# VH-VL binders against GMP synthase [glutamine-hydrolyzing] subunit A (guaAA): the designs that were tried, part 5

Target 1, 190 residues: GMP synthase [glutamine-hydrolyzing] subunit A (guaAA), of Methanobrevibacter smithii (a5uk20)
Amino acid sequence: MTILVINNKGQYNHRIQRSLQYLKIPTELVPNTLSIEEIEAKNPIGLILGGGPSIEGAGNSEEYIKHFDIPILGICLGHQLIAKAYGGQIDTSNTESYAKVEINIVNDENLFSGLAPKMEVWSSHKDEVKSIPDDFEILANSNLCDVESFKHTEKDVYGIQFHPEVHHTPKGSTIFENFYEICKKRCNND

## First folded at step 19 (VH-VL; from y2 with light chain Q93H)

Design z4
Fold by ESMFold2, fold request of step 23:
Structure z4 (fold): chain C 190 residues (1-190), chain A 124 residues (1-124), chain B 106 residues (1-106)
Amino acid sequence: as target 1 above (190 residues)
Amino acid sequence: QVTLKESGPVLVKPTETLTLTCTVSGFSLSTSGVGVSWIRQPPGKALEWLAHIYWDDDKSYRTSLKSRLTISKDTSKNQVVLTMTNMDPVDTATYYCAHYYWIQKYGIDAFDIWGQGTLVTVSS
Amino acid sequence: QPVLTQPPSLSVSPGQTASITCSGEKLGDRYAYWYQQKPGQSPVLVMYQDDKRPSGIPERFSGSNSGNTATLTISGTQAMDEADYYCQAWDFHTAVFGGGTKLTVL
């Protein structure tokens, strides 16, 4: 029952794995250069795509998004990679954005279960998703960013622009626990 | 090999600010996976975790004391510093710093090596 | 924050098994850690991640964690095991200690 954290070279990838460790969620942090077969050999129940400095440094992450049918959660860069992989619009600005922000949760059925109507998050990003891809729906928004989170309408593919792994997101543990529950419900242990 | 030593004042007056220094040896505060916590123990009472700092300068604080606590490190001096404002007689305790190491699948993710502790008395 | 509850004291005779409990809601969904503290000394880690023994801790120490309760078990208890024992867990990014159990070996 391992969730793989794909290391996209951002400063917080180790914090994602550490957060899962503290929640007793089985986890492994792996390079973004593993092949599809190497990922498959680990029999993961879900993938978390970590943050990073650039799409160019994301290794095989887009390939993972397109290939795997297990639940996928993209955090920050990972959120943007999912949008890009499905034809969404990413706007690169020349200014980094760092903010404590209150997000409005507009769908609380899965990733945001128990968190509606609002949640404090740490939002740290250079790029943002300007338009959601086809077959996606918005889960959360804020005054800073219209697309703070999205979900594929048919697949268990989720994106969040904010960082649940940092202490400035007090309820971040619930995001990870909800994703783990999605992974477990998708996966049957028999 | 790995050692930690707490230093600071023995006596602090109510309302004053306490500054404690943890001097470390046998490891680097910049080593990936390293962290240091401060934990206190009032005489005859239970351990109480206060704050933690990681190698990447990530920090966490006991929620009830967050407004009173600041943790920082100076890697070049091998020091971790705790500042606690508005001291009260109930804050009289032995203050410990403790080593932490965990990264990926390596290490213990707990407080495996402790300093000897330093008693801080808060009294008029 | 979760509260970790331990019995304040426990007495055993030498050679008996001591079972020290640490209770918290759904504590089995988190790792538990145990520390031994002898009078006038700093705590020593004796169990981590529920059931793993640090190097140098005798095999008579074992641990378990399920449901709402973690347990530190000392088999063949010796006089040198007389100490205070604290459980600890991570509440996400913050640590929480139990109230401690004084183990007396008579």
Scores: ipSAE 0.773, ipTM 0.894, lowest interface PAE 1.1, mean pLDDT 91
Fold by ESMFold2, look of step 20:
Order: sequence, then structure tokens, then C-alpha cells
Structure z4 (fold): chain C 190 residues (1-190), chain A 124 residues (1-124), chain B 106 residues (1-106)
Amino acid sequence: as target 1 above (190 residues)
Amino acid sequence: QVTLKESGPVLVKPTETLTLTCTVSGFSLSTSGVGVSWIRQPPGKALEWLAHIYWDDDKSYRTSLKSRLTISKDTSKNQVVLTMTNMDPVDTATYYCAHYYWIQKYGIDAFDIWGQGTLVTVSS
Amino acid sequence: QPVLTQPPSLSVSPGQTASITCSGEKLGDRYAYWYQQKPGQSPVLVMYQDDKRPSGIPERFSGSNSGNTATLTISGTQAMDEADYYCQAWDFHTAVFGGGTKLTVL
């Protein structure tokens, strides 16, 4: 019942794994160079795509997004990779400095359960999702970024541009717990 | 092999700022998975966790004391420093620093090795 | 999970089993850790991640954690086990200690 954290070489990937450990959620941090077969051999119930410096350094993450039908959560770069993999647009945002941001939760089902209407998060990005793919809907926005979170309308594929794994996101633990519940519910249906 | 030693003991007056240094040996403060906490214990009372710093400079603080606490490290000196402002007689305690190590599936994500502690007395 | 509650004291006879409890809302959904502290000494980790013993801790120490309660169990209790015992858990990024239990071996 392991959630795999895909290390896209950003500064926070090990903090994602540590956050899951503190929540007693079974987890493993793995390189983004593992083959599809190597990921399958670990029998994951969900994937978390971590942040990173660039799309070029994301290894096999786009292949994972396209291949796997288990729940997927993309954080920062991972959020952008999901949008790109499904045909969304990525561009440089008009962001000033990394800071605390209040996001507006426009859909509080599943990933944001118990968090509406607003949430304080730590936002760290220079690129943003300009448009979401056709089969996606927006879950949250802010004054800094029109697309702070989205989900696929049919699949359990979620993206967030903010970092739930840091202490500057006080309710970040609820995001991870909600994602774990999504993974468990999906596993019980199989 | 892994050891930690707190500076002190110290006597401080109310309203003054406390600065404590934890000198570590047998490991590097930059080693992935390493962290150091400060924990205090008033005489005859329970342990109270104060602050933690990780190898990557991530930090956390006890919520009720966050406005008074600062934790930092100097890897080249093998030192972790705690600063606590506006000291009060209720802050009289033994202060400990403690080792933490956890990365991937390895290590113990808790305080496995403690310093000997240092007495901080606040009186006027 | 802001408060971890322990009984203030517990007395057992040598050879008996001591069960020290640590209670918190849904504590079983988190890992529990236990520390032993003898008079004038620094705490020593005796149990981690609910039921794992660090190297050097006798096999008579065991742990469990389910529902709202973690328990440190010492079977065949010896005089040298007389100490204060603290539970600890992580409240996400912060650590929380219980109030401590003084174990007396009569």
C-alpha cells in the first residue's frame, strides 16, 4: 500500500517523503529514471510527482503520467508536467518572490476536502499553467496564479502548484491525507 | 561516536536573550537525513520540544514559542544555535540538543542521541 | 493531536509486567516513540515507530499503538527499569511529548 514519490530533482522531494512518513503513510522516494516495469514491480497505490528545476530533467515522469491508471498527484513541476502531458499550456508567470499565498478553493471535493473556502500555502514557482487541458477542471486559484490546482474530470489525476510539504503551508498534511484516501478508495474498488 | 554538547551552564536575567550552542561530533550537519532538535525540561517537569533544524536548513518550532525562538546552524563549525528572546523565570530548565537521522527507509525518525544537557537559570 | 496524556505514575513489583500508556486522539494513525530517563541523566530512546527497539534495548521492552492509545510494555520488570518514561509523536512538522510516567519498582 505504498505511494511512490518520483524525485524530479527539486529541493523539496525528500520533504514530500518525510511528510508522508510523519503521517504514517507508506512511501518510497524513487528516481525519475525507473522504467515502467520497475515502477509496476513496486505495486504502488499512487504516485506523487515531485518538483524540479526543469521539464528536461523530469526523466520518465511524462511516461508515468500517460501509462498509469492509479491516482497521481503532481506538485509544482509535477503539476506542470501533468498539464503539458494532457495538452495544457505552460508559461512564465508574473511572480515576484516566493512567499505565503492565500489560495481560493473553488472545488472542495476529494483533494481539498475540509479545506474550503481559502487556504494559506507556500508558493514557489516561475512558470505557471496558463490554460488547463480540455478534460480538466480548476480546483483552486490565487492572485498570483490563475491555476493553483486542477484535476482530471474522469481520472484521479491532480495537480497543485503550491508546496504542501513545507511548514509554511500549515494545513499541508490534510492534502496528503486526502490524497491517501483517494488512493485507498481506488484500491478498494479494484 | 556521535556526540552533542550544549554550551553553558548560564544564568540570565528576565527579559534578556538566551543563546545556546550545540557542538556536534561524529557526523556532518550537511549529511542528508540529519537533523538536530532542542528540547528543554524544567526542574521536576516534563520534556518540552522547542525547535528542529534539518541538513537542508528546513526548520520547525514549537507553535506557542515560535515568536521567541530562532534555530540556525554553521556546518563549518559543527554548531547548531538556539536563540530565545525575552526570558522569564518559567523558562528555567535543563536544555538538551538531540540528534535525528532519517532518509528514505533508513534511520530512526526521532531523537536517538542526546547531549548531557545544560542548566539555564532565569532570576532577577 | 496536540496533547499526549500519560498516567503520572505506575508501581510494579520486580518480575511483573509494566504497561505505560500514552493517549491521544487517533494516535494510532501516527508513529509513537518512547524515551527512558533516569535521575540526573539524559533521555534514552527505548522504542521507535510504535514497536521497534533500538540496538541495546532489552527484549523485555515492547510497544504497540492502535486507536487512541500507544503502550510501552516492560515484561519481567527489574529494579534498573525504575525511571521516568515519555512518549512522543510528530504533529506533522512539530514534535509533541507526553507528560511522563514515573515507573517505580518496589
Scores: ipSAE 0.775, ipTM 0.893, lowest interface PAE 1.1, mean pLDDT 91

## First folded at step 20 (VH-VL; from z3 with light chain Q93H)

Design k7
Fold by OpenDDE, look of step 21:
Structure k7 (fold): chain C 190 residues (1-190), chain A 124 residues (1-124), chain B 106 residues (1-106)
Amino acid sequence: as target 1 above (190 residues)
Amino acid sequence: QVTLKESGPVLVKPTETLTLTCTVSGFSLSTSGVGVSWIRQPPGKALEWLAHIYWDDDKSYRTSLKSRLTISKDTSKNQVVLTMTNMDPVDTATYYCAHYYWFQKYGIDAFDIWGQGTLVTVSS
Amino acid sequence: QPVLTQPPSLSVSPGQTASITCSGEKLGDRYAYWYQQKPGQSPVLVMYQDDKRPSGIPERFSGSNSGNTATLTISGTQAMDEADYYCQAWDFHTAVFGGGTKLTVL
């Protein structure tokens, strides 16, 4: 029952794995160049797509999103890759990037369960999701970004623009815990 | 093999800034997974974590003291430095630096090796 | 910011079993670490990741963690085991120590 962290070469990808291990969540950090078969062979209960410097360097991440029918969490670039995979729009942010941002949680089901309606998060990005794809709903927004988080309306596919894996996101651990619960629940139902 | 040694003033006046240095041997501060923490202990009281610095220069601080603490490292000298501003008698304690290691499934992510500590007294 | 609570003191007779508890919010979902400190000495890691012993730590030391409580157990307690014991956990990149337990061997 392992969650795979897909390394998209972002500076915080190792921190994702470390965060999960601190929470006793079985995890493995793997390169984004693994084949579909190699990922399948690991029999993951969920995927976390890490951040990265560019979409061009995301390897097979978009293919993972399209192929696997397990819970998926995209962080930063991973969040944007999910939007791209499903036909959403990604573009350069219209505002200057701020490190600390207060987000408004508009739907606290599942991923944001137990969290206050507003929370401080660490955001570092050049690009953002400008419009969500069809069959998605917004879970969180901010004054700086309309799509801080979204979810597929039917699938356990989540995206978050900010970085829960850094200490500047104080409640980031709750997000990982909630995602893990989503993964376990899905696994038990299959 | 791995050793840490704290050095710095043993007496500091109130409102002054404390600067402590941790000299490490047997490992490199640039090795992936390596970290060093500062931990203090007032006489007869419990251990209190202060700050941590990772190999990639990521830093974390005790929230209540964040505004007063700065942790840094000099890889060339294999030293970690802690500065604490506006010292008060309540900050009198033995200050320790401790080794940490974590990388994927390797390491034990604990403070497995400690320095001997240095007693810092804050008094006018 | 999480708080780890330990009993301030515990007394046992030689040969008896000592159980030191550490309680904290969701501690069962996090790894617990234990340190032994004798007077005038630096802390020594005696248990990591709930139930793993570092090299050199006697087998009479064991650890467990469930619910919201981690426990350090010393079977066949010896006089040399008299010390302060501290539990520790990570809240992401923040380390938190318990208040410590003074173990006295009568």
Scores: ipSAE 0.839, ipTM 0.920, lowest interface PAE 0.6, mean pLDDT 94
Fold by ESMFold2, look of step 20:
Structure k7 (fold): chain C 190 residues (1-190), chain A 124 residues (1-124), chain B 106 residues (1-106)
Amino acid sequence: as target 1 above (190 residues)
Amino acid sequence: QVTLKESGPVLVKPTETLTLTCTVSGFSLSTSGVGVSWIRQPPGKALEWLAHIYWDDDKSYRTSLKSRLTISKDTSKNQVVLTMTNMDPVDTATYYCAHYYWFQKYGIDAFDIWGQGTLVTVSS
Amino acid sequence: QPVLTQPPSLSVSPGQTASITCSGEKLGDRYAYWYQQKPGQSPVLVMYQDDKRPSGIPERFSGSNSGNTATLTISGTQAMDEADYYCQAWDFHTAVFGGGTKLTVL
């Protein structure tokens, strides 16, 4: 029942793994250079695509997004990579945010279960998803970013632009627990 | 091998700021997975966790005290520093620093090695 | 701050089993850790991640954690086991200690 955290070389990838450890969610942090076969050999129940400095440094993350049918959560860069992989648009935000932001949760079915209508999050990004891909829906927005979170309408593929792994996102643990529940239900139903 | 030693004032007046230094040996504060916590224990009472700092400079504080606490580190000096403002007689305690290590799938993710502690008395 | 509740004291005779409990809401969904502290000394880690013993801790120490309760069990309790015992867990990014249990071996 392991969730793999794909290390896209940002400063917070270890904090994602640590957050899962403290929640007693089985996890392993792996390089973004592992082959599809190497990921498969670990029999993960879900993938979390971590943050990073650039799309160019994301290794095989786009291949993982396109290949795997297990639940996937993209955080910050990972959120942007999912949008890009499915044809969405990524633009530099006109505003930078390095502080707490309140997001409006517009769909609380799975990832945001128990968190509606609003949530305080840590925003540390300058790029944003400007348009979501076909077959995705928006889960959350803010005054700074129209797409704070999205979900694929058919697959368990989720993106969040904010960081649940830091203390400035006080309910970030609920995001990780909700994603784990998605992974567990999917694993038991497949 | 791994050792920690607390140092600072023995006696502090009410309202003063306490500064405690934890000097470490046998490990580097910059090693991925390393952390140091401060934990206190009032005489005859329970352990109370105060603050933690990780190798990547991530920090956490006991919620009820976070407005009074600052933790920092200087890797070149092998030191972790705790500052606590507005000291009160109820803050009289032995203050410990403790080693932490967890990286990827290795380590204990808890306080496996402790300093001997230093008693700080806040006069009344 | 979450509260980890321990009985304040427990007495056992030498050779008996001591079971020290630590209670908290959904504590079984987190790892529990245990520390032993003898008078005038610093705490010593005796159990981590629910049921793992650090090197040098006797096999008579064992741990469990499920539901709302973690338990440190000392079988064949010896006089040298007389100490205060504290449980600890992580509440996401912060650590929380229990109130401690004074184990007396009579």
Scores: ipSAE 0.757, ipTM 0.892, lowest interface PAE 1.3, mean pLDDT 91

## First folded at step 22 (VH-VL)

Design e12 (from z4 with heavy chain Y106H I108V)
Fold by OpenDDE, fold request of step 23:
Structure e12 (fold): chain C 190 residues (1-190), chain A 124 residues (1-124), chain B 106 residues (1-106)
Amino acid sequence: as target 1 above (190 residues)
Amino acid sequence: QVTLKESGPVLVKPTETLTLTCTVSGFSLSTSGVGVSWIRQPPGKALEWLAHIYWDDDKSYRTSLKSRLTISKDTSKNQVVLTMTNMDPVDTATYYCAHYYWIQKHGVDAFDIWGQGTLVTVSS
Amino acid sequence: QPVLTQPPSLSVSPGQTASITCSGEKLGDRYAYWYQQKPGQSPVLVMYQDDKRPSGIPERFSGSNSGNTATLTISGTQAMDEADYYCQAWDFHTAVFGGGTKLTVL
């Protein structure tokens, strides 16, 4: 019943684990260099892909996305890695690297349950998803980014550009709680 | 051993700003997993959490007092500072700073070591 | 936002078991912590993460947390256990304390 946080060496990855700890969610922070077999051996009910400085430093994160059929949440770089893995487009934004942003929640089911219609978030926009992959839908947007969050239409694969693990996202805990519920529900149905 | 000691004025006038300093020993404010909180206790009343600061400079505040509180740290001096504006007699309390440590399932994600506290009286 | 409710007082005879409760919405979904405070002293952590004892805390102290209630149990209560006890939980990155329970050992 553990959610693995994949450390992509972002400055907030440790805060993801801390957030989950405060929510009493079983979790383990692991390096992105673990093999598929090592990840499988931990029998996770979900994966959270943390942020990081670059796609090149994401290790096996993209491989995890392609291999595992469990709920996945990508944060910042993790969000972008999901897009990349499924054929989406990532490009540099002309906006601020970090900013307080109000996002519009266009789909409040599951991940954004209880958060509609808007919420304040801490988001980075140096790089962003410019085009969502096929079989994905947008869950949230903002005046700075059209794709603040997306989800696979058939799988429990979610991406968020913003950081729910920082205090600048006051309702960030709800994101983690909702994701945990998604993980538990999936586990019970399998 | 880890120790914390609160210092600052013991008397504050209404509407003035309170500045308290927590001087720590036995650990570094830059050590991963370390945090320090301020907690107060009015005479004969319950503990009330005020603010927290982590080694990575992440901060949090009591919502009802957020507009009045500022927490900061000076790693080189091993000090955590709390400022509270617009003090009122209702803010009379013993103010504690407390040690926090937790990282990757190590440590206690609570207040395991406390200072002796300093009584701050707000009176005209 | 969350409120942790404790009974204001509890009395036990020496050797009896004291159970101090802390109630809050979905508290079982959060870790509970407990602090002991004697008159004129700073609080002392006596239980963390529901049921874990810090070093130096006697084995007669135990903790549990389920549903909406966390419980600190003191078996074989001694005179030295007379104190105020506070429960605490995290609400994301904020901490919340209960109102405290005065434990009297008769």
Scores: ipSAE 0.916, ipTM 0.957, lowest interface PAE 0.5, mean pLDDT 96
Fold by OpenDDE, fold request of step 23:
Structure e12 (fold): chain C 190 residues (1-190), chain A 124 residues (1-124), chain B 106 residues (1-106)
Amino acid sequence: as target 1 above (190 residues)
Amino acid sequence: QVTLKESGPVLVKPTETLTLTCTVSGFSLSTSGVGVSWIRQPPGKALEWLAHIYWDDDKSYRTSLKSRLTISKDTSKNQVVLTMTNMDPVDTATYYCAHYYWIQKHGVDAFDIWGQGTLVTVSS
Amino acid sequence: QPVLTQPPSLSVSPGQTASITCSGEKLGDRYAYWYQQKPGQSPVLVMYQDDKRPSGIPERFSGSNSGNTATLTISGTQAMDEADYYCQAWDFHTAVFGGGTKLTVL
């Protein structure tokens, strides 16, 4: 029952795995260059797509999003990759790359369970999702970004622009715990 | 052999700032997965975690003392430094630094090696 | 802010089994660690990630963690096992210690 963290070469990707370890969540950090078959061979119950410097350096991350029918959580670049994969719009923001932001949680089901109505997060707005894809809904927004978080309306595919894996997101652990619950629930139903 | 050694003043006056240095040997503070924590223990009392610093310079602090604590490292000197402001007699304790290591399922994500500790007394 | 609660003291006779508990809300959903501390000495890690023994720790030491309670078990307790024992867990990015248990071997 392992969650794979897809390393997209962001500075916090290893902290995602470390965070999951501290939460006693079985996890493995893997490169984004693994083949679909290699990912499948690990029998993950969920994928977390880490942040990174660019979409171009995301390796097979977009392919993972399109191929796997398990819970997926995209963080920062991972969040943007999900949008891209499903036809959303990503563009640069005229705001600071990293900042403490208070997000408004508009849907506190599942991923944001127990976190409403607001939470402080460490977010990057160098790039952001400008428009969500069809069949997605917004879960959170902020004064800096309209799409701080979204999810697929039918699938357990979630994106968050902020970084729950850093201490600047005090309640980030809850995000991971909630995602783990989503993964376990899905696994038990299959 | 991994070793840690605490150094600094053994006597501090109230309201003054405590600066402790942990000198490490046998490992590099820049090695992936490595971390160092400061833990204190008042005489006859329980262990109390204070702060942690990772190889990637990520830092964490005890929430109740965050405003008073600063942890830093000098990799070239193999030293981790803890500063604690506005010291009070209640802060009298043996202060330990301890080794931490964990990365990609390797290591013990706990404090597996400790320094001998240094007793810091806060008194007028 | 999470609190780990340990019994202040425990006494056992040589050869008996000592069970030291550490209680915290949903502690079973976190890894528990245990440290042994003898008078005038630094703590020594004796158990990590619930039930794993560091190198050099005798097999008579074992650990478990479920529900709200982690337990350090010392079978065939020996005089040398007399010490203070502290449990520890990670509260995400921060570490938390229990209040400690003084184990006396009669």
Scores: ipSAE 0.917, ipTM 0.958, lowest interface PAE 0.5, mean pLDDT 96
Fold by ESMFold2, fold request of step 23:
Structure e12 (fold): chain C 190 residues (1-190), chain A 124 residues (1-124), chain B 106 residues (1-106)
Amino acid sequence: as target 1 above (190 residues)
Amino acid sequence: QVTLKESGPVLVKPTETLTLTCTVSGFSLSTSGVGVSWIRQPPGKALEWLAHIYWDDDKSYRTSLKSRLTISKDTSKNQVVLTMTNMDPVDTATYYCAHYYWIQKHGVDAFDIWGQGTLVTVSS
Amino acid sequence: QPVLTQPPSLSVSPGQTASITCSGEKLGDRYAYWYQQKPGQSPVLVMYQDDKRPSGIPERFSGSNSGNTATLTISGTQAMDEADYYCQAWDFHTAVFGGGTKLTVL
């Protein structure tokens, strides 16, 4: 029942794995250069795509997004990679964010269960998703970023622009626990 | 051999700021997976965790004391520093620093090696 | 911060089994850790991640954690085991200690 964290070379990838460890969620941090077969051999119940400095450094992450039908959560760069993989648009934010931000939760069915209507998060990014793909819906927004979170309408593919893995996101543990529940439910049904 | 040693004043006046230094040896503060915590113990009372700093400079603080605490490190000096503002006689305690190591699947994600502690008395 | 509750004291006879409890809401959904502190000494880690013994800790020490309660168990308790015992858990990014249990071996 392992969730794999894909290391996209950002400063927070170890913090994602550490957050899962403190929540007693089985996890492994792996390079973004593993092949599809190497990922499959680990029998993951879900993938978390970590943050990073650039889309160019994301290795095989787009292949993972397109190939796997297990739940996928993209954090920061990972959120942007998911949007790009499905035809969304990424560009530099009008306002860079390096602070606490209050997000508005507009759909709390799964990933944001128990968190509506608003949540304090840590935002540290220069790029944002400018438009979401047609087969996605927005889960959260803020005054600084129109697309703070989205999900695929049919698949368990989620994105969040903020960082649940840091202390400045006090309810970040609920995001990880909700994602783990999504993974476990999907695994039991399969 | 991993060792930690606390140093700082033995007597502090109420309202003053306490500065404590933890000098480490046998490991680097920049080693991936390393962390250091400060924990205190009033005489005859229970352990109380105060703050933690990781190798990547991530930090955390006891929620009830967050406004009074700052933790930092200087890797070149092998030092971790804790400051605590607005000291009160109730803050009289032995202050410990402790080693932490965990990365990937390796190490102990807890306080496996402690310093000897330093007693700080807050009195007018 | 969340509260971890321990009984303040426990007495056992030499050779008996000591069971020291640590209670917290859904504590079994987190790892528990245990420290031994003898008078005038710094704490020593004796159990981590519920049931793992650090190097140098005798096999008579074991741990468990389920539901709301973690337990440190010392089988064949010896006079040298007389000490204060503290549980600890991570509340996400912060650590919390229990109030401590004084184990007396008489």
Scores: ipSAE 0.786, ipTM 0.897, lowest interface PAE 1.0, mean pLDDT 91
Fold by OpenDDE, look of step 22:
Structure e12 (fold): chain C 190 residues (1-190), chain A 124 residues (1-124), chain B 106 residues (1-106)
Amino acid sequence: as target 1 above (190 residues)
Amino acid sequence: QVTLKESGPVLVKPTETLTLTCTVSGFSLSTSGVGVSWIRQPPGKALEWLAHIYWDDDKSYRTSLKSRLTISKDTSKNQVVLTMTNMDPVDTATYYCAHYYWIQKHGVDAFDIWGQGTLVTVSS
Amino acid sequence: QPVLTQPPSLSVSPGQTASITCSGEKLGDRYAYWYQQKPGQSPVLVMYQDDKRPSGIPERFSGSNSGNTATLTISGTQAMDEADYYCQAWDFHTAVFGGGTKLTVL
């Protein structure tokens, strides 16, 4: 019944944990160095991959993405790690690293339920997904980034470039609530 | 022992800016999990949350007053400052600062310790 | 913007049980906190995260939260419990207080 937040050492990872706690979502912040077995032992209903300064410091995050067949939400670096894991392309953006951005929600099912058509978010643009992997679809875009969010076409694997855990994303709590619903639904069906 | 003390003007003219300082003792504003909120209470009325600042400098404001509020902290002085612009008689209230503490699965993510409050009257 | 609704007043006789309710949208999915305030004094935390008592708070104080309503229960109410009680919740990064309930002990 717990969503694990994978700490990729980003400055906002603890805020993800705090946000989820405020929402009464059972959660635990864990290091990205845990083994697959250690993660499994916690019986998570979902994983949230936090942001971080670099892909090189992401520990076992990519392995988690590849191994676990539960809902996964990648935030910022986590978003990019999902793209990498599935063969997408990541590259440096020409824009500022952080900015308030209005995103266009092109698919408001599940993760973006209740948030369409547009949403103000705090987004990082130091690195970004330049091309989505096969079997993924774009959920949101912006004037600054074509891939603000994507999901796997068959799996409950979601990526968002922006940070719902910060106050600059006023409706960020809805993202977490929606993801929690996705996790619960999946759990009940298994 | 954790203590908070509000200080600032007790009388403000309409349209002027209010600056309040919360001096904290017994804890550090840089301690992980620590936060401080400003909360006001008009005479005979309910508590109204205004702003919050976390140890990591994360800030939040009451939506309806966001344009008028600024919260900041000086860790070296262990002080939290609230600035509120364009004061109006309706802003007359006792202003409190309160301690907040949060850690993963622990702590009290509530206002567990309050200052004594300072009455600010807005009048010409 | 979120609103927490409390009854403005409640009266109980000594020894009776007082139940103060706090209702709000999605409050069942948020932690409720309760503060006691006596005249001329600062608020005092009496309940946090729905049902947890801070140190020094008597066991006669208890809390619950279900649906969209949080409840502060005072069993064996005493004269000293007469005060204003405020519920509070976090709406993401913002805190919200209820309108307060004046508890009178007859």
Scores: ipSAE 0.870, ipTM 0.932, lowest interface PAE 0.6, mean pLDDT 95

